# VH-VL binders against q9nrc6r3533to3641, part 1

Every score and structure here is a prediction.

Target 1, 109 residues: q9nrc6r3533to3641
Amino acid sequence: TPTMEGSLEFKQHLLPGGRQPSSSSWDSCRGNLQGSSLSLFLDERMAAEKVASIALLDLTGARCERLRGRHGRKHTFSLRLTSGAEILFAAPSEEQAESWWRALGSTAA
Positions, changes and structure headers below are counted from each chain's first letter, unless a header gives other numbers; antibody chains are not in Kabat numbers.
F, E and O are the ipSAE of ESMFold2-Fast, ESMFold2 and OpenDDE, as the mean of both directions, binder to target and target to binder. V2 is 0.75 times the mean of E and O plus 0.25 times the DockQ between their complexes.
[cut] marks letters that were taken out.

## First folded at step 1 (VH-VL; framework fv_anetumab)

Design a1
Fold by ESMFold2-Fast, scan of step 1:
Structure a1 (fold): chain C 109 residues (1-109), chain A 118 residues (1-118), chain B 111 residues (1-111)
Amino acid sequence: as target 1 above (109 residues)
Amino acid sequence: QVELVQSGAEVKKPGESLKISCKGSGYSFTSYWIGWVRQAPGKGLEWMGIIYPGDSDTRYSPSFQGQVTISADKSISTAYLQWSSLKASDTAMYYCARLEYWDYFDYWGQGTLVTVSS
Amino acid sequence: DIALTQPASVSGSPGQSITISCTGTSSDVGGYNYVSWYQQHPGKAPKLMIYEVSNRPSGVSNRFSGSKSGNTASLTISGLQAEDEADYYCSSYTSSSTLVVFGGGTKLTVL
């Protein structure tokens, strides 16, 4: 069963259904991968609507791609869900980004 | 196996109401968008709209906004396409299909033929 | 009614290769790598043949390949067989006023 936990920055690039968010910025979280579920532990001061859309992600059929500095952050990867949601992540290092990509890719496929 | 099964063919008169169905099986129904695609006799494919059954978020093609209602009942893994008042121009084959990432339809129902004539 | 532009028909002989084009704009085909192709036999539902420009679903013959250059996507079918005779539709995600746009369709005849 794939597991992984760590500090990440994230940005909601697309909401479920492929909608562009009304506001989008990089925010801190902790990611916790358990099998095919990714939980994001977020700052309590984030908007409730934003938290509700990403606090628990179902990775069934999800696609994870390495971005390598795209979107203004180093050590980045994207996670696109079957709902059309797309979330960009930045890990603290290239090695951690690679580890996340490998772990998420194995659960998504 | 993933499967979408649609309701049977319908023959209706102008002004009648109609609701057709699309039942999903073999996957997490609430985790994928269901789209409705129309094909008029001898014509091409035309997107009507989509619904995400997990929260009932619904998006319509501008051509079909206000003309049809798309809904879903997640307790029975079924999506619906509904007309309050049919027109002869609604005569067409209607397909439901599972939409991934808003970019492609991976599984299609067998189609429901709707014929509207006096 | 804005649709992606496909030729109405194309024909080939068994064993030959044919290409079907699908032309859009920078808001759909040219702007994204989200082009799909569908095969429809008479009286049947469409079947996904290619997604995201060039990817094949499991079970689709490697005789089918997809590509894109600028605002034009292409479906190429090599080693034509009689069972390839069908209508072919392209589709793309769009950032314009609709989410999904289809091409007008191309009838492939295998002579």
Scores: ipSAE 0.006, ipTM 0.576, lowest interface PAE 14.1, mean pLDDT 83

Design a2
Fold by ESMFold2-Fast, scan of step 1:
Structure a2 (fold): chain C 109 residues (1-109), chain A 120 residues (1-120), chain B 111 residues (1-111)
Amino acid sequence: as target 1 above (109 residues)
Amino acid sequence: QVELVQSGAEVKKPGESLKISCKGSGYSFTSYWIGWVRQAPGKGLEWMGIIYPGDSDTRYSPSFQGQVTISADKSISTAYLQWSSLKASDTAMYYCARGYDEWFSYFDYWGQGTLVTVSS
Amino acid sequence: DIALTQPASVSGSPGQSITISCTGTSSDVGGYNYVSWYQQHPGKAPKLMIYEVSNRPSGVSNRFSGSKSGNTASLTISGLQAEDEADYYCSSYTSSSTLVVFGGGTKLTVL
């Protein structure tokens, strides 16, 4: 019973410790929010089957902010983790971006 | 072709109000930030603030918070910088520039500048 | 607002290479890859020369290159030409409340 699930694109903006990676690109994933964890899966099938995620993010103390369609993607938002890591996400629509922002803000705060 | 065109030079007295403009063309005006940068005579560039015209989200440098108002009218693709009461220290060249993102990573197109002279 | 540190002036002869430094802290230049460089000729608006540390906009000469090491970003101009004579400003995103910080500017003289 996840709080929210859907298709996303993501890009690692900051590494743990708050520094930028030497290179970064947008990649497709399926996001699954359950409890205080956000799991990113390679595709829809892996998410549905609950196979190993490509990332598991601990949202305790995290901050989520709506972005204005920047970084080459529309309908974007950011997650900053207590580790200093920051991940950018792009949703398929403004409505879905708004839903993710609300769900993540409710979970992280 | 992307272009930012600013209003003409202004000569004002201390205490007067002023509103200068920056009109964007050749791109989706509501999809980019518009920033304002001040350059006092013979001095360097100073960041003042930025607006996202799509939702009017406005952010100011602490040095300019409360001293100026930044606004935009998306129906005519124009951003504004406004003073309620000018001071002689406001004499400067004012540039508008198109901002790429919320991290203000760069300004890719610049207006030609508006010279504001405030003297008694 | 504390500006990023640039040398006040730099000079070179035609055909030489010069480098302009831009030094900040771990909260701006050292922490993020959001450094840009602008060229300003007298009486003109600034022009973007480099963005995101090392990227060139279309139409900017490949004689201009950018790099970063630790808290210092650098603009290098190779094969100096008379038209390169201008003021150069670096800029960085900052995680502080100022959001954007500019360098103090460097006057390049082509001898």
Scores: ipSAE 0.017, ipTM 0.670, lowest interface PAE 5.9, mean pLDDT 85

Design a3 (at its last look DockQ between E and O 0.06; V2 from the best seeds 0.00; counts 0 for: pae E 11.2 > 2, placed apart)
Fold by ESMFold2, look of step 2:
Structure a3 (fold): chain C 109 residues (1-109), chain A 121 residues (1-121), chain B 111 residues (1-111)
Amino acid sequence: as target 1 above (109 residues)
Amino acid sequence: QVELVQSGAEVKKPGESLKISCKGSGYSFTSYWIGWVRQAPGKGLEWMGIIYPGDSDTRYSPSFQGQVTISADKSISTAYLQWSSLKASDTAMYYCARHEYYFGSDYFDYWGQGTLVTVSS
Amino acid sequence: DIALTQPASVSGSPGQSITISCTGTSSDVGGYNYVSWYQQHPGKAPKLMIYEVSNRPSGVSNRFSGSKSGNTASLTISGLQAEDEADYYCSSYTSSSTLVVFGGGTKLTVL
């Protein structure tokens, strides 16, 4: 049973090492938080079947900050990994963004 | 292809009302903040406030709170800056800009061409 | 409305590097990594050159770089060219009573 799951949009803001990506846009996914790992899947079916995740993010030592809008989204939070990578997330509502922020914050500690 | 097109220059007298506009295109208008910036003749840039057209969440610089009204009509992708009673000191160039805003991240990635407002008696 | 401190003018010769400073306080430049820089040619709207202290938007020349130390942010322009002649403004988030603050502006003259 995951600690948290739900629909998100995400955007690669910084690559590992803090480098700018050549291009970056918002993409849809289904997030699944278990232990210290956040898995991103293409959709709900792929998440439920745990098949071929788009990304698997190690949250050990990561920082999570709640945001009020970034790059055109309002219900956002950021995740800065120890690698220097930074990913922006947008939830469907402020309530869900708060829930994600609390869940990710307790895991990244 | 993001574009912000502002209404034309205005020449007004003190005490008159005014509403200037900023029309956004080439992006999801309701998903970005729009900010207003004043530039008095020969002076620097001064932040006035921002609005999120998606829900009309509006924030003002303390210097402009109660002095102007920022609003938006999302059905026509347009933001507005409005005065109920202009003063000569309102003479300035007014820019709208698409505003990336969250705690500690404040920048304007696309700017309108500006609207010159001249208030003279 | 608290203006960040910038020099009124700077100048340099073509090919040189120049630096424009932007000094604030621990409530803005010093306390947060959310400084941006804008270039404004005469009669034109400002253009974003640097955001979040040191990031360049796509299409901005790598001759422009940003940095910060303590309460002072810096914009460095290397390989100075005639087209760089413009006014430059810094901006920052502030935790004071204003959400956004601009610097007073710096006129860059290419000799």
Scores: ipSAE 0.007, ipTM 0.600, lowest interface PAE 11.2, mean pLDDT 85
Fold by ESMFold2-Fast, scan of step 1:
Structure a3 (fold): chain C 109 residues (1-109), chain A 121 residues (1-121), chain B 111 residues (1-111)
Amino acid sequence: as target 1 above (109 residues)
Amino acid sequence: QVELVQSGAEVKKPGESLKISCKGSGYSFTSYWIGWVRQAPGKGLEWMGIIYPGDSDTRYSPSFQGQVTISADKSISTAYLQWSSLKASDTAMYYCARHEYYFGSDYFDYWGQGTLVTVSS
Amino acid sequence: DIALTQPASVSGSPGQSITISCTGTSSDVGGYNYVSWYQQHPGKAPKLMIYEVSNRPSGVSNRFSGSKSGNTASLTISGLQAEDEADYYCSSYTSSSTLVVFGGGTKLTVL
């Protein structure tokens, strides 16, 4: 069962149904992957105390793709959900981006 | 069609227990948070808490932590709000609403019709 | 108990444009694009009018628009109609420990 935690930046690329967001920017968060669920927290303290995630994502059938520095950030990857939503992530390093891609790929299959 | 149907109005006395319900239909019940919002007579909206029915993860407003219990039964697509001991100050309209849980989103898109709870001696 | 600041009341005449403000801090309205607006007619449940600052759900008139500048979000209603008379509430994500904070509400009178 995959597990992973770490600091990320994220940006909404597509909303559920494939709809364009009105305006999106890169925002900081902390990701916590447990099994087939990815939780995002806007604050490291919230993540440590497991209080109030901004999103709980069901990864069943999701796809994760390495983007490697596209979309204005380095070390990027995308996550596309079965709903048609797509989220872009940037990890602090290439190694961490690779780790997220592998963990998310294992969960989504 | 997405619909949230709440249980009927309740008239109770202080100290009594109560459990009201919110049944979802027309969507994947386990894929969305359900929120509870209180509105005292003539007053504004107050967020009480939310529950993710897929795993029963529950988050409360600090004002309502320990005052109420939020739960869900995913087998019948129903969320619940419960009091162990009602107070006169619990008199209010209680709404359930579907909360979009995808990041970038923090809004209630479909609302139940409300359950009026009257607590009087 | 934290609430976003809205004027208690706003009034306008049919055909006019009115704006309702919603003021918070950098930890809610100013920090994120997670502002929503709800319309509530007497005796009815709230209805989502705007989400994510400026998006309209299907079925909501384009007379309703949302925006924000700094710590203040705004709901603008153009071509005011009698049926717009209602209470309006803003809501925002907050980073302070809860997912949701509501504004105090604004009573819109169409006269």
Scores: ipSAE 0.017, ipTM 0.631, lowest interface PAE 7.2, mean pLDDT 84
Fold by OpenDDE, look of step 2:
Structure a3 (fold): chain C 109 residues (1-109), chain A 121 residues (1-121), chain B 111 residues (1-111)
Amino acid sequence: as target 1 above (109 residues)
Amino acid sequence: QVELVQSGAEVKKPGESLKISCKGSGYSFTSYWIGWVRQAPGKGLEWMGIIYPGDSDTRYSPSFQGQVTISADKSISTAYLQWSSLKASDTAMYYCARHEYYFGSDYFDYWGQGTLVTVSS
Amino acid sequence: DIALTQPASVSGSPGQSITISCTGTSSDVGGYNYVSWYQQHPGKAPKLMIYEVSNRPSGVSNRFSGSKSGNTASLTISGLQAEDEADYYCSSYTSSSTLVVFGGGTKLTVL
């Protein structure tokens, strides 16, 4: 039951079913990993108050992959959900990206 | 409310050992990193290292690695900074501070009042 | 060497806006969104003023704001007041063995 919290950027890469989104860009968020759930919030305040989450991702059966520099960001990793949706993430540092990747990977396993 | 209370000022001689403390209250002591910061007289802030009291994971600045020992006793919500043999150059104000993130974050949101350590012959 | 560089001093008159810069030696210093600012009055402990580039903790005046462009973070103080006279330090997480680094500090004088 890993936990983790921190600032991230995220980008919708694939919609459920593996469909391409019409458009997507990198947006800032606060990630909060609790067990098999990853919650994304607009900012630290909203995350702290657990209000108005941008997304609540079920990590059951999910796959994580380090991307290392793809998609115009450094320190990136991807999260592929069982729904077929794929979200890209960028961390502020390589160490943080590695930590998120490990945490998410262990949760999905 | 979150509070970090440090031990009192110390006056020591070169060669003596010293252990100063930082007691946290008002929050889960084992869930946040505690860092130590040195400030020599009239100088800037120097990051020394951090410890995670939950598992005693400790990280040192290269400049302070092997020069000091950072430890914690989670049973009494206290972090420590110690020297085996003080030098005159160790004279400084030492602050402990709480780090909210257990990985990555760079900010210290709560600070102790500081412990002045004076080392002179 | 990995470091954060600040101007040694800045000054301004009451009511003016001043900016203090903090420049990392590389993209690994300063991070993307990880820069904090601290205010320190003489004889007192540092106080967190800004975290994660632009977030202001509760109780901190809205006259303090933060931004970042490239490897340079900036602290802006608007409506300068006498009480703002202090030393200001930036800090950031590093991707090296240093982990956390402070800038050299900036002395702000209110004229």
Scores: ipSAE 0.015, ipTM 0.671, lowest interface PAE 7.9, mean pLDDT 89
ESMFold2 (binder alone), look of step 2: mean pLDDT 92; pTM 0.941

Design a4
Fold by ESMFold2-Fast, scan of step 1:
Structure a4 (fold): chain C 109 residues (1-109), chain A 122 residues (1-122), chain B 111 residues (1-111)
Amino acid sequence: as target 1 above (109 residues)
Amino acid sequence: QVELVQSGAEVKKPGESLKISCKGSGYSFTSYWIGWVRQAPGKGLEWMGIIYPGDSDTRYSPSFQGQVTISADKSISTAYLQWSSLKASDTAMYYCARSDLYYETGYAFDIWGQGTLVTVSS
Amino acid sequence: DIALTQPASVSGSPGQSITISCTGTSSDVGGYNYVSWYQQHPGKAPKLMIYEVSNRPSGVSNRFSGSKSGNTASLTISGLQAEDEADYYCSSYTSSSTLVVFGGGTKLTVL
């Protein structure tokens, strides 16, 4: 299975069923990809200990697309879950965004 | 209209310093990368490096790291390519070109400057 | 070695189709869908003809098409015209030692 970890920003774009949230903002997190799950943590220490995740995302059937600087951030990609929920991510660099896109795409398949 | 306008041709001697410019207009200068591409006489295109003017994030080709300095002044929408000490082997046409590596054209250069010919002779 | 491999020259007659190849590795052409093609007439700046393997910018003739198979990208020009005579360069993102690599270029002669 692909494994990947790193600093990200994320923003809830669509709720389950494709609804837009009434409010949404970019927040910092640490992403941890293991198996078919992506875990988002408040910081690196929490990610290393795998505690206090902000979100735990099931990637089965998910679709990941490169957005390249959409929605007020550069190095962006989107993750759309089978529920219709969509989360936007921003990586610290284009190389990291590309790595995330590849790892998430191979995990979803 | 979106365009990049480069400074005029230069004739220099080995050991001299030089700074050439590339001015963007008709678009948000800080939202796109500016790349520099060299073409020696009768030869092909060679990528030198790029800069994102919004935060001055600069990346160099390994062949040009330490050979040149790429910079930008976003207050006047201008990117620069600079040599501290020119060599005869720096004789070439130098192009600047716009890319938004993280968006629509993905690592493609969609708008090019007209080129600056630099001749270095002893 | 910082260049993708292109043939030095290709030639064709008006109305013919020609194909120019661009071969790299799994760290550039084979690994990513970020292949571009540029046309350069003598004394002029390059012009973007194809981006992201097969997409055409607005204003580029549909006679120009791009494709990729494994580590090799291809530019095909159909219905050759005299004004197509130019140098053609491929380019790709690379994950190795640099962000961008160009091919060595191909001179197209229309006879």
Scores: ipSAE 0.006, ipTM 0.572, lowest interface PAE 12.0, mean pLDDT 83

Design a5
Fold by ESMFold2-Fast, scan of step 1:
Structure a5 (fold): chain C 109 residues (1-109), chain A 120 residues (1-120), chain B 111 residues (1-111)
Amino acid sequence: as target 1 above (109 residues)
Amino acid sequence: QVELVQSGAEVKKPGESLKISCKGSGYSFTSYWIGWVRQAPGKGLEWMGIIYPGDSDTRYSPSFQGQVTISADKSISTAYLQWSSLKASDTAMYYCARQYRSGYYLFDYWGQGTLVTVSS
Amino acid sequence: DIALTQPASVSGSPGQSITISCTGTSSDVGGYNYVSWYQQHPGKAPKLMIYEVSNRPSGVSNRFSGSKSGNTASLTISGLQAEDEADYYCSSYTSSSTLVVFGGGTKLTVL
C-alpha cells in the first residue's frame, strides 16, 4: 500500500478529455498519497488538520512519467488520469521526484 | 456558538488612516483562517485576503497587495484590516469571514459588515 | 483578477424551479471541486448555501442544490418561495493569481 507525503508544486496541463486549459499556472501544495488516492492540499495547515483537499485524485489506471526539468521547473513528473487529465508536478529534489514517480507508478498497477 | 463581530461604521476623509476589527468567539480562533471581502455600493463581492491568526501567515489578492494590511491579535481573538491613506474608491461594506475548515477558499461564518464611507 | 460569469438576473414564480449558472475556466470552476454559493438579502451579510459543488450546510433547505459540468457550475432552487428573493454569488478556489474568485452575482426575483 503506497504512502507518501510532501511539498509539491503543481500545474494542470490537460483537462479531462485531453483538451488544453485556457490558462494554467504553477501553484504550491502538499501531496498526500494513500493507497490509490492522491490528495492535494493548498498548504500544510490544511493537510495537518485533515481538511478537504483541493483535489482528491483516483489513481486507478493513471500513468506517471518522469520529466527532466521541462516546463520551467526542475525535478518534475507528470500524472495522467484515465479521464485524460494531466497534471505536472515539481518536487523539491531529484530524490523526492524519483520517490513520487515510483510510488505513483506502483499505485497505478 | 461561532460568532464574528465587526467594529462600527466609519466616515473618513481621503488621506486619513483607518483600522477596522473583527472579533471571533465560540471557536479556536488560532485554528481557522479569517478572510476579508469587500462589497462596493451596489456591486458584487471581492476577495481581499486572508490571515491565519496562529502564526500571522497572510495572503492577499493581487488587487489589494500593498493597498491594505491584514493583521491579527490572537490574545484578544481579533483580526484587523488597515489603510494607511484612504481614497474615495475605498467606500464599501467590508466583511470578515471565517474560512470553512474543509477549505480556505470557503466562508462558513460571516461578520455583520463594517460600512466605510470616504468622502470630502 | 478575473470574476466568474453569472447572469445579472433571473426570475421565477412561486413553486417553480430556477437555475443560476456560474462559468469560469479550467483554473477555477473547471479544475477543482471547490465551488460555493452564497445568498445575500438586502442589508445582510452573505450566507453559505452550497459548498464543494453540491454539499449543503446544516440548516439549508434541500430545495437548494448544486452541480457542475466542465467550466460551468449551477445552483438550482426548486419550489421557489418569496423568501428566496435575494442576490446569489458563486465562488471558487483559483490557481491563477488569487486563492478565491467570486462571480458577479445574480439577482433572483420571485414574481
Scores: ipSAE 0.006, ipTM 0.579, lowest interface PAE 10.3, mean pLDDT 84

